# Ledger of designs, part 90: VHH binders against Protein DOG1-like 4 (DOGL4)

Target 1, 232 residues: Protein DOG1-like 4 (DOGL4), of Arabidopsis thaliana (Mouse-ear cress) (q84jc2)
Amino acid sequence: MSKMRNLVEEKFLEFYESWVIQLELYLHQLLIAHNNNTMSETELRHLISKLTTHHKAYYTAKWAAIREDVLAFFGSVWLNPLENACSWLTGWKPSMVFRMVDRLRKSRVVLVEAQVKKLEELRVKTKFDEQKIEREMERYQVAMADRKMVELARLGCHVGGESVMVVEAAVRGLSMGLEKMVKAADCVRLKTLKGILDILTPPQCVEFLAAAATFQVQLRRWGNRRHYVTHS
Key: E = the ipSAE of ESMFold2; O = the ipSAE of OpenDDE; V2 = 0.75 times the mean of E and O plus 0.25 times the DockQ between their complexes.

## First folded at step 9 (VHH)

Design z55 (from v72 with A61Y; framework vhh_8fcz_2; at its last look DockQ between E and O 0.66; V2 from the best seeds 0.63)
Fold by ESMFold2, look of step 10:
Structure z55 (fold): chain B 232 residues (1-232), chain A 122 residues (1-122)
Amino acid sequence: as target 1 above (232 residues)
Amino acid sequence: QVQLVESGGGLVQPGGSLRLSCAASGFTFSSYYMNWVRQPPGKGLEWVSGISRSGSYTTYYDSVEGRFTIIRDNDKKMVYLQMTSLKTEDTAVYYCAKYTDSSSTYPGFDSEGQGTQVTVSS
């Protein structure tokens, strides 16, 4: 509350709050479509297109903000502690979304064999891409622990001139590496989402998008209601 | 106690314009996302438009986009809806609503005002 927020955090906080409220509005429409089986296929496709565009808009805004300050997205001020705890490289873990698909199959969604095969192929590809990013992050963590980086940080304790410039360059290099990995993870998220929506029929897409939006909105609401009372 | 007082409605011809106002009190106005919702005759509430805390982000229902403009003034604790190119389908009671995440509905808003009647007819 008394913690100072930088410019990136202030701007993205307002954006994200607006983005989630718009997601709630789309969730309302998805629930109407689910409960009222009289919506035309054209209307369903339009709603699915709006959701797809909404998700792309999130990443467009995020990538602009990350160029300014990638660290703001690790432990974000616009997320509650529960939302932050569920993050993998600043967002949902791509392979985990298939558990939502699996749950829908057990309760409400009937998939034909061709769809099941395509979804399994996508799950394997998604996991492969995810593991590649995890290996890159591990190499990055080793590089961060490198003795030269420790030496550069030690030099930064001597204010002035060339040593300040060397520390600033090293910090900039680390931030650029993190930005690249976060964007790579986001690309896997977008490709996975698009892949799922391409395999599912429009009614099945509505079911999936409703479940995903419900989870995200409920995680936010439940996490917000868990604030601890401080006694004075 | 939260209070939202809507005004500025009236009878207009198709293609006409109106400006709705909402005066807010009983809460920290600048801390909340604000909405306009409407209730057409014999129907439930429909969301119309929303505006972020500072006014930097606005959203609109598809059928009103390009015709309606939502504006807020945090110093005066006011939110407005500028309506143009009005159609008979826009006939409704219009309400101002504060966003809340404690609602059991999606989106999470509730209206406490009487609303203001907008009638678009020949």
Scores: ipSAE 0.580, ipTM 0.839, lowest interface PAE 1.8, mean pLDDT 84
Fold by OpenDDE, look of step 10:
Structure z55 (fold): chain B 232 residues (1-232), chain A 122 residues (1-122)
Amino acid sequence: as target 1 above (232 residues)
Amino acid sequence: QVQLVESGGGLVQPGGSLRLSCAASGFTFSSYYMNWVRQPPGKGLEWVSGISRSGSYTTYYDSVEGRFTIIRDNDKKMVYLQMTSLKTEDTAVYYCAKYTDSSSTYPGFDSEGQGTQVTVSS
């Protein structure tokens, strides 16, 4: 059985596919930079800036799309099942990136004490923000289940124009709540990413971004192989 | 059988222009992200440009950005690469390639054509 896709899903699917491929291009550049110790700080900063701009472009597109249909992102057809399973509120979980940072510490990267302290502070803060969002999400889910979902269930027993209108209104209410939570989560993602990049040196940023991009790309490839999914 | 046939290469002076063409067959063309890649003399394959299924999104390697333009025609099953302001370093065999996530390279591509030679020399 194939899921019917709406226009928002189709458009974002094409966008995301292109975005990921471009990410792979940047990954290639990051790997070159990582293996080339002769690159200047200016060059490294330029590359980092390109990546950050790329990520910002994703969220710009995402936020435009969620205004039209936030529900599309809770069943993201542009992701494979593995990617979806690893998603937290329609994206990567912010606290996960600190595992990438930890990997840096265990590698050839030497972090000074001040960096370690700042990273730890950021990790704690990020975790706190995640938990806050999770609590709010739970609250909204319960509240909506109590009010809107119960109403939907009740109305689902009847077929008629009035019922349809009420159901649509209920869905709109739910969607507004979900959009709020998704945006909140995305803000934490962006804040966390910026925080990490502000703490790390340019060479360290390159290594971190390479690791993160590799993980994202490989997760997609792994998932596609496992579930026999061909996106392109 | 998947077929990609490149054409349009040749000898050109620095600052000149060429337009490459790729004719695709044997697969659902409109379902694939398409790429141009190139192999300079003595070097490995490098990605040059890509275009989304509908053509709405295009991407370029930094060294060719602003000089090259990729276009596709899904009705004709063609992909094109308009090259302008050519440089000596653009000398390479150019290939049309499907995107693939099974490749060990980033970005992934699968080249099956014979390629077309582009030589930029004074």
Scores: ipSAE 0.661, ipTM 0.865, lowest interface PAE 0.7, mean pLDDT 91
Fold by ESMFold2-Fast, scan of step 9:
Structure z55 (fold): chain B 232 residues (1-232), chain A 122 residues (1-122)
Amino acid sequence: as target 1 above (232 residues)
Amino acid sequence: QVQLVESGGGLVQPGGSLRLSCAASGFTFSSYYMNWVRQPPGKGLEWVSGISRSGSYTTYYDSVEGRFTIIRDNDKKMVYLQMTSLKTEDTAVYYCAKYTDSSSTYPGFDSEGQGTQVTVSS
């Protein structure tokens, strides 16, 4: 038990733990659906809809939290070191999910030529959107070095309420820029997920979502196991 | 030493209600997600419901949603399961379980108590 630095971190830690456990429950349902070919198309669509709603709920909660403290999402206390090391702009890298789609093609799921073409078009668009965001992040980093960093460093040498106010305003500006960037990255994530699900059939969606959820849950479990071990 | 002690089970008619209790000790109760799991006769363990560390978030298995309510009291180190509109299919031994990510199941839980028997029959 430790005291958290701020309320946003405490609240989001509880939210995220609950969200991941609910994801584990949905993963169990996805694995049953994948292994048993007895579920109707309506039942499969309902399960896919639950997963889509679950992911949207995450971004709703995240965007509320980053409005209060975006920096909490860089090196998050609710993520283990492995999860943090694998993060791209506070979440999964959108193009990475196409590796999971490629495994679908190579496993038991037969993708028709039209699907392969649409998935490749979506991959290219997703990579383009990622690169656009990376360029914007580079501009923010350069801006920090050129103006805001120099101003912060200079004002840090002075004492008084005026210097404190100017520093706080500059830090607030930096945080607003990061919030905009994180939201842009999350929009690419949501568009990529929706695009893949729109291209795949319901059984293929179930296999894709099961693969994605398995990876996310196992990465967290492995990282948590490593974190519990302390050695010299 | 982690200890979970369940109580409140019994025989009830279909449509009836029961309130299960779980007393926890030996760990920092307020830092863990808590679950209710059950084992019907001749079947494996089934996850039923879960509650976040402060009680702000709850989750239910589809077949019990709207009928069961999970609550916790961190000061008393207690978890409760309020069951209404009970069905024959709810007959099982009910266990209180601490969430774990070291289990082979999804979601993961550690169940170590003797449980409390719930029998729904006319």
Scores: ipSAE 0.721, ipTM 0.884, lowest interface PAE 1.0, mean pLDDT 86
ESMFold2 (binder alone), look of step 10: mean pLDDT 78; pTM 0.803

Design z56 (from v72 with T59I; framework vhh_8fcz_2; at its last look DockQ between E and O 0.67; V2 from the best seeds 0.00; counts 0 for: pae E 3.0 > 2)
Fold by ESMFold2-Fast, scan of step 9:
Structure z56 (fold): chain B 232 residues (1-232), chain A 122 residues (1-122)
Amino acid sequence: as target 1 above (232 residues)
Amino acid sequence: QVQLVESGGGLVQPGGSLRLSCAASGFTFSSYYMNWVRQPPGKGLEWVSGISRSGSYTIYADSVEGRFTIIRDNDKKMVYLQMTSLKTEDTAVYYCAKYTDSSSTYPGFDSEGQGTQVTVSS
C-alpha cells in the first residue's frame, strides 16, 4: 500500500513539474499574442485550443492518480505550502476565476453588455455549484466524525484479523467519498473555464488565459521563494 | 557552482543532422528539469526543448517539433539534442540550461553553458 502511494506521488510530481513548465511556455506565447495584437483569429483560436487541451490533460492525469491515491492530493508533495494553503478541494476555487475576468475591464479589448450579463449569470451558477459541493464536504466531515472516526478509534485498541479487515473497508470508503467530491469539484472547474471561454472573443480569451496562467505560475514562484509568504 | 559544457555543433547542409551534447556538473542533475535554448545571429534567446527529471516528459518548440529529440542520461549527467531535417533558420549558438523559477522569462532558466555553434548553410 505504502509502495503504491509513493509511486503515485513520484509519478505525479514529475508530471506536474513538466505540466507547469509547459504552461510557462504557453504563457510566453499568450503574452506575445496579447501585447502585439497582430495574430489572426485562426492563430488565436489555435493557441486557445492548445491551452484548453493542456488543462484537459491535467484533469485526465489527476483523475487517474486520485483513483489510486486521492489523499495524495490533500497536502500535495508537488505543491509548495503557499499553493496548498490556496487550494479548495485539491485545486483552484471555481468562483475565484471571475476575479481574473474582472481584469478584462482594464484592457484594450473591453466587454460588451451582452457578455457582462452572460458572465454574471455564469458567476451566479458557478457559486451555486460550488456551494453544493461545500455542503456535501461538510456532510462528509460530520459523517466521518460520527461514524467512520468512532469505528476507527475503537479498532485502534485492537490489533488482529477482524480489526484489519474493518479498518481497510473504512479507509476505502473514506477514499471513495473524497474521490467523488474531488471529481465533482473538478467538473465545476472545467464547466466554469469552458463557460468563460465560450462567452469571450478570441483576444479576450487570450487575455483571460494569460492572467490565469500568470497568477498560477507566480503563486508557485512566490511560495518557492518562501520570504514572500508572510505578506502575500 | 553549476557548470554546463555543450559540444557537437558544426557546419551542416540543409536537411542534415547533428547531435549536441551537454555535460553537467556542480548540482544534483537528476533533480532538475533541463532545457536547450538557442540564440540566432542578431536575435534574442529562443527556448527550443525541455526534458523532465527522469526523461519521462519532453516539450518542444513548435518550430522544431518532429525534427528534434531531447534525451538525457542521469548516470552520465548528460543531456543530448538530436537534430534532423535541419533548416537555415536553425542556425544559432545552442545552450544547455538548468530550469529555474527565479527567472523573469517563461519558461525560466538560470544557468547556461558556453554554447556550441550550429550553422546550417549550403
Scores: ipSAE 0.721, ipTM 0.883, lowest interface PAE 0.9, mean pLDDT 86
Fold by OpenDDE, look of step 10:
Structure z56 (fold): chain B 232 residues (1-232), chain A 122 residues (1-122)
Amino acid sequence: as target 1 above (232 residues)
Amino acid sequence: QVQLVESGGGLVQPGGSLRLSCAASGFTFSSYYMNWVRQPPGKGLEWVSGISRSGSYTIYADSVEGRFTIIRDNDKKMVYLQMTSLKTEDTAVYYCAKYTDSSSTYPGFDSEGQGTQVTVSS
């Protein structure tokens, strides 16, 4: 089931492997911090900052890579099938994190009324932004079937010569749109994450980040086992 | 059979330097993310450093950042840990370990070696 990888895929695969391993290391720290009530607020904030910086580093690398080949991220070879199946526009769906927060609330996290209100406002905004991006994404996808492509289809879609040029042009157009949409989605992700962390207290942030990281790591591990994928 | 053989440990004074080596065999070395971990006396295993398959990416524990350097040679199937500005708290048995995503702990490591003792003392 192995496929040929281009240079962008190979480079990002290696980057992502390293990034995930470091995430696991941070997860370990988060779990320690969560289980030990002895850490100061300053220490907690430092840990939170490390995680946020880590996530920002991912998007920096991602955006550099998608500029070269955005299509690589719609068939991410560095992810297993389960991870890919759970991906929304090449990453986690922003609205999903609110479900994580809700689960935390049902367990032991106590939020004050002001926090609850702010989270709800953020949830609504995030959902709205997701929908806007989805609609625009659909437009780009539909636009792929432009007049020229439809004409090719009518003519039997033979591969070669002029047909290839037309398809390449269409793909370039789509790729430009996809890059825009992926960046937009990533911005919503980052804004959502920042929004949540701004609403939560440092201890709550640690718990939230631990939960999120655990979910991500477990998803990867489970998927790798089930599909016999080896990334290391 | 997977083999990881660590060497290079010893007794050194605070502020000193050591270079650890790990010889790997029995697996496709270049396919694995490699790590150094250590076990201080009376403490659990702790991660120290990691290096990606090609060596392009390296990561370090906060406690050793700026002092330790991890390097690998895929042709020789070797991993190295250059340690500088050693502290008493660096005293531990050091192990070379493969990354594994099958471990129940975070992070996951596969260590098959006997380790090498590093003692930092005045």
Scores: ipSAE 0.384, ipTM 0.745, lowest interface PAE 1.3, mean pLDDT 89
Fold by ESMFold2, look of step 10:
Structure z56 (fold): chain B 232 residues (1-232), chain A 122 residues (1-122)
Amino acid sequence: as target 1 above (232 residues)
Amino acid sequence: QVQLVESGGGLVQPGGSLRLSCAASGFTFSSYYMNWVRQPPGKGLEWVSGISRSGSYTIYADSVEGRFTIIRDNDKKMVYLQMTSLKTEDTAVYYCAKYTDSSSTYPGFDSEGQGTQVTVSS
């Protein structure tokens, strides 16, 4: 049976489907720009701006939705299992994007030494921010588990199992903490994206954005098309 | 059988208006993101507009944004394209299409009907 969906999940599912379709249409424009060496810098910057705005719109909608139900974003109903398996704190892992940059360097993007140095500095900063978030997440989960265990023990000794209000308060506390951590992870994603686009030239930005959008669209298509193999 | 039947095309002068209709049958219409695509004379298919399953989200190609409006009626199984401020560049055969992840063509949709001709000419 399919998972029971709440209103937040149903609304975001429809938003995300529309958002991905728009990303696919922008990908088509990126692929044309990639193949057309005569596009002006102004035309490339306009397309880069459209992609940047599109990604920001995703996070605007996401942050509104997680205020109502952050848990919906862990194992999201709008993502297939392959997409969910690739998620780190409800999205792509920021440091993983540098694998994309490295692949482009091997095949079609020529970087000067100054760009390589700046990208390595950004990679180190991004990894540091990721590790900080991971440590905070683990500390938060441990602290919530310990508080829940102590509170359940106190209630069990006195009331025998009357814990509905305590459990509800613990869940809301966990949800608020998870919302904070998800937003922190999303801010690292946005800072990393902006940092890469600031270091790369406009033609290089188009190649990077095309590769990133291709990966996201292909991950969705591969996960959706494996019916015969997985019986999903 | 699955069918999409487009209508409402015609000859219009620049600056004019038309409303295209698409009648759907043979599938669960409300389960699909719906699109309009067009084929200008001697050119390949070009995506025009899309609308989400409930109609809550619409998107448009840059060339038509602000001039065209996509609408759907799930009860009647209809998609519409209200076109205003028409230009000679809008001359094309217009097709209604459903989005599918399994399409062999990018961005992943297929035209399924005969289309309706829109000609914008003096």
Scores: ipSAE 0.406, ipTM 0.749, lowest interface PAE 3.0, mean pLDDT 80
ESMFold2 (binder alone), look of step 10: mean pLDDT 79; pTM 0.801

Design z58 (from v72 with T59R; framework vhh_8fcz_2)
Fold by ESMFold2-Fast, scan of step 9:
Structure z58 (fold): chain B 232 residues (1-232), chain A 122 residues (1-122)
Amino acid sequence: as target 1 above (232 residues)
Amino acid sequence: QVQLVESGGGLVQPGGSLRLSCAASGFTFSSYYMNWVRQPPGKGLEWVSGISRSGSYTRYADSVEGRFTIIRDNDKKMVYLQMTSLKTEDTAVYYCAKYTDSSSTYPGFDSEGQGTQVTVSS
């Protein structure tokens, strides 16, 4: 059946489409930089800065949106089914980025011993932060089966005197907890991204960002092709 | 089928202005990000500007930032490119293009029309 989108969903859908298209423009620039050894360190750092600013702009917009409706980010209408299936707490799983770095090391990117050590330290820290958030999510899943949630569901099915506003207030309270959790996960994502970029040289950063952007763009395109076949 | 019809090009002197128009049909216009791209004589395609579904977000190539303005009218199914302070290097065939994620290129464009010639000279 048809599902109506709220204002937060409509606004973020338009923002996200624009954001992804700009990511594709930056990806084009990253691929040119990757294939052209004539770019100066200053030019590479400028391009890396544009990408980091672009990712920070995403989180600025996301945090504004989740403050109004965090549930919109669980099963997002601006993401296709494949993108939604690959999401961990409304975004990429932080530890997964290290698998991408490992792929780059096996193909073309040579890291010095000091970089390897720093990346392993960052990997361990990231995994620890990630597990803390996973425990918090498990608490929310348990709470969904708790007596209080069962009582809320019962009230929602009751006719004769029950107020929709009472149910909405209770759901809003639960959503505030999810907002804190999503923000915590996003902070781990930003910290992990910054940590990797701080460890890598500018040419290595370009290779990393190009690989990350390529994966994100291709995942969207692959999922949209399947969706077009299924729903067009 | 998707159709895009560009118009409004012409001959103009450096420093002049032109307004290009793109009439769209064959798709749900208000659901797509729209772009202007150009091809100078003997050169490849260059992305110029883009506009989101409702017009809330616009983006410009560095070469045209501050000189060009992209606008859309969803009721009329039109995209416009207001060009000011035109330079000889802006000489090109200008195309209106619907964004697509099925393209092998970045960014993805689909359903480019016949184009409209802009010549900035003497």
Scores: ipSAE 0.603, ipTM 0.844, lowest interface PAE 1.5, mean pLDDT 86

Design z59 (from v72 with G50A; framework vhh_8fcz_2)
Fold by ESMFold2-Fast, scan of step 9:
Structure z59 (fold): chain B 232 residues (1-232), chain A 122 residues (1-122)
Amino acid sequence: as target 1 above (232 residues)
Amino acid sequence: QVQLVESGGGLVQPGGSLRLSCAASGFTFSSYYMNWVRQPPGKGLEWVSAISRSGSYTTYADSVEGRFTIIRDNDKKMVYLQMTSLKTEDTAVYYCAKYTDSSSTYPGFDSEGQGTQVTVSS
């Protein structure tokens, strides 16, 4: 069968493209805000809130989509090969965002000692949550190779409605397990993002969000430009 | 060759309405996001609005949100911008532009149309 998109893939592809274009617009606003020290705290909080709402909208749409077809997220047609190569359980690796905090240490807005301590505590907690999920993924992969799954794969070669139903039930079980793990990973992402924003001042939040959005947008653009130009 | 032809501009009083049209040719129109971009007198290009491939999703600049509506007709290869409650600061040359991720702008676009002048003045 050719690489035809299913309904979930078609719907999420258009959603994701729209979501990225909106992220580009917010990135433009973040860069203006970062270079403009005359914006009020209320104006900065409003911009930060728009970004937070935007990220929450992504997870709302993603969780609806994975309920229907979680496997669409393990080889996403809306992501280029570079973005797919950089994915950890269908998204960014939570601890990676602490690299964006390094910009704040070199910035005009200096982190105070209390913030550094809270960020380090959050980094450690995020790493523990990541390791827990990685252990769950390992257990899942081991379970896929157990005797029962091997027997079901063998049985799938037998013709008849009964064997087809058994294989379909096994695939559904696989999908439900992956959905649980993807949601767990997404919860760590959201908790990490919220935790960082709760520790930072509004100007620091703007700088952090600008760094994160710049990386996400540029990674996509680098991958897309390389894909469109072949050296062969 | 990609061609975008804007029309529908004119002189209108504050609080008035105008509908801009953009006729596209030379590319697979239904495969691209479309943008409206404007250039006020003596200023740089300002992004106004974007519409998804099917028209299901739209985005607007804060300055025009609630007042402007972007629409597309893929069968006719047309993009429209319905403008209401027009203000003097909306005075600009309006361009229809195809979305691109190769631009240094956020969001990315190619300003390939000739433009249509909108003047809001009493």
Scores: ipSAE 0.522, ipTM 0.819, lowest interface PAE 2.0, mean pLDDT 86

Design z6 (from v72 with T100E; framework vhh_8fcz_2)
Fold by ESMFold2-Fast, scan of step 9:
Structure z6 (fold): chain B 232 residues (1-232), chain A 122 residues (1-122)
Amino acid sequence: as target 1 above (232 residues)
Amino acid sequence: QVQLVESGGGLVQPGGSLRLSCAASGFTFSSYYMNWVRQPPGKGLEWVSGISRSGSYTTYADSVEGRFTIIRDNDKKMVYLQMTSLKTEDTAVYYCAKYEDSSSTYPGFDSEGQGTQVTVSS
C-alpha cells in the first residue's frame, strides 16, 4: 500500500523540487563559467556566493522541517530510491566530496602544494568528525532497541493512560535524538564545504561546485530515469 | 497529449511591458514545476523563469530579475510572465515548458508549445 504524504512531506517535496531545479540552473552557470576564462574574479566570487547561499537555504529549510518531523528525512518521499540508498544520515557523506576535489588535479587549474596539504588536513578532520557521528548513531540504534524493549515490558505491567504517556515520552526522546544527530551531520557537511571553498581559488571553487552539483543532479536523474522506464 | 499554448507576444519599444500567457492541458498541471524559456534569433534556448507547483517558490535568470514576474493559476491551468522594462536583448520566441527530470540536458525541461514572439525594437 502506498504511503500517504503528511503535511511536512508535501511542503518539503515542493521546496526540494524547487531547490534542485535551481541547483541545475546554477550548474549550467558553473559549466559556462568553467568553459569561459573571460569572467572576472568578482563575477566568479558572486557565482560561488550564490551557490553557498543556496546550500545554506537548504539546511535552513531542512532544520525547520526536522523539528516538526525528523522521520520524514529517513526514506524521504522527495528522493527517489537511488538517492535514498546513497544517503548517509539524511544527506551526502561528507568525506565523499574529497573525491570531487581529487578531480581538480586533472583540471585546467591545478592545485598548488600548500592547497594539497590544507585539503589533506581538512579531509582527516572531516573523516574524524564523520566517525564520531557514526559512533553516536550506533549508540542510538542500541539505545532505541533497549528503550523499545523496556516500553514493551511497561505496557505489559501498566495499561491505559500511564502506558500511553510513557510511550509518547520515549518516542519524543527518540525523535529529539535523531534530530540532534542529523543536525550534527549537517554541521559537518557545512564545515567541510566551507573549508574546501576557503582553500580553493575562485576558478577551482567553480570547478569543485560544478563537480558536486553534477553528481547530485546526475544521481537524481539516473534514479528518476530508471523509475520512469520501469513505470512507463 | 501534453499541450502548452503560449500567447501575448508582440512588438514593443525598449522600456515597454508585455504579459505572456501559457495555457496547459493533457497533464496534471498542479503537480509540475513550470518554466519560461526563450530562444533569441540564431541562438539556443535560454532559461528565463520558473515557478513551483503551488506558486510558493519562484526563480529568475539574473538578466531578468527585478523586471519579470512569473505567476500561475492552477484552477485555470495557466502560467504567466509579466515583463517590464523590456530591452532589445529580450527579443526572442518565448516558450512555456514543463520541468522534465528524466532529461539528459541541464536544466531539465521540455518545450511543447509553438511559442510566442517578443520583439523589442531599438
Scores: ipSAE 0.579, ipTM 0.818, lowest interface PAE 1.6, mean pLDDT 85

Design z60 (from v72 with G50S; framework vhh_8fcz_2)
Fold by ESMFold2-Fast, scan of step 9:
Structure z60 (fold): chain B 232 residues (1-232), chain A 122 residues (1-122)
Amino acid sequence: as target 1 above (232 residues)
Amino acid sequence: QVQLVESGGGLVQPGGSLRLSCAASGFTFSSYYMNWVRQPPGKGLEWVSSISRSGSYTTYADSVEGRFTIIRDNDKKMVYLQMTSLKTEDTAVYYCAKYTDSSSTYPGFDSEGQGTQVTVSS
């Protein structure tokens, strides 16, 4: 039951709701900045810094929470079903942000050849890092079916304190592997985001961040409102 | 159906303090993020501050950070805005607003009250 959520889930739910509402407020500022190109480079850099800090705050809170309960991040109670369906290892798939970059280059964002080259190099590296993590996940799932895990599952079907303790120890071991994998995926996300922002100019960064935040906020709103959306 | 009643505004000198209050009714108050927004004379609505459901998380606009404090009392269904070191630029009608994802705009503010006037002048 949703009411049987543990303390980690309850605390992160409130944190995440606050974090998303603040992202929505920053999105409003990004859209104003994008529409008004009279803002100074200093003002644009300050706005970009606010969003960079905001994303870092998310990962700081997430890593503290997964140390306590990594399984809370698989099928998260603070995400709606649409957001959960779009998740790759507890978050956005790193290579997806390059679709937003591609959209920008087909609009009014003028990218110089040096930027295009660096973005393509970053895209290739990001895809390589993703595939490495996907192979680790496959190995993890295969390990779930090994002889020892099958034996522990059988023992766990019997009512008894010792069987419960043995199963709990095995689950803790498995959760350590998941925690490592989630942190590896998050490191790829942060490296990819940082890499893109380092390549782009401040006005291009504002447009990129606005596109990314719009997608994130809109996806959440669509999922939250799916029962209220009218076919009209 | 949602009712929000703001109070506590008035005339104050620069550097002064005021405490605004918002009384909420008609909804499950403890389930919603609450916000203060303001409208200066001749300008559009400007977000000021937000507070989470339990009060554990708060955020502020850069222009008021360190000077304003948002507080809530879920038992009394009240939101407060403690304002210190007031500036002439803080002159505005202040509104209490409930957050919703039903809004077509970003950020999603829904159901504003009638407002309370704050005037900061000599």
Scores: ipSAE 0.440, ipTM 0.780, lowest interface PAE 3.0, mean pLDDT 85

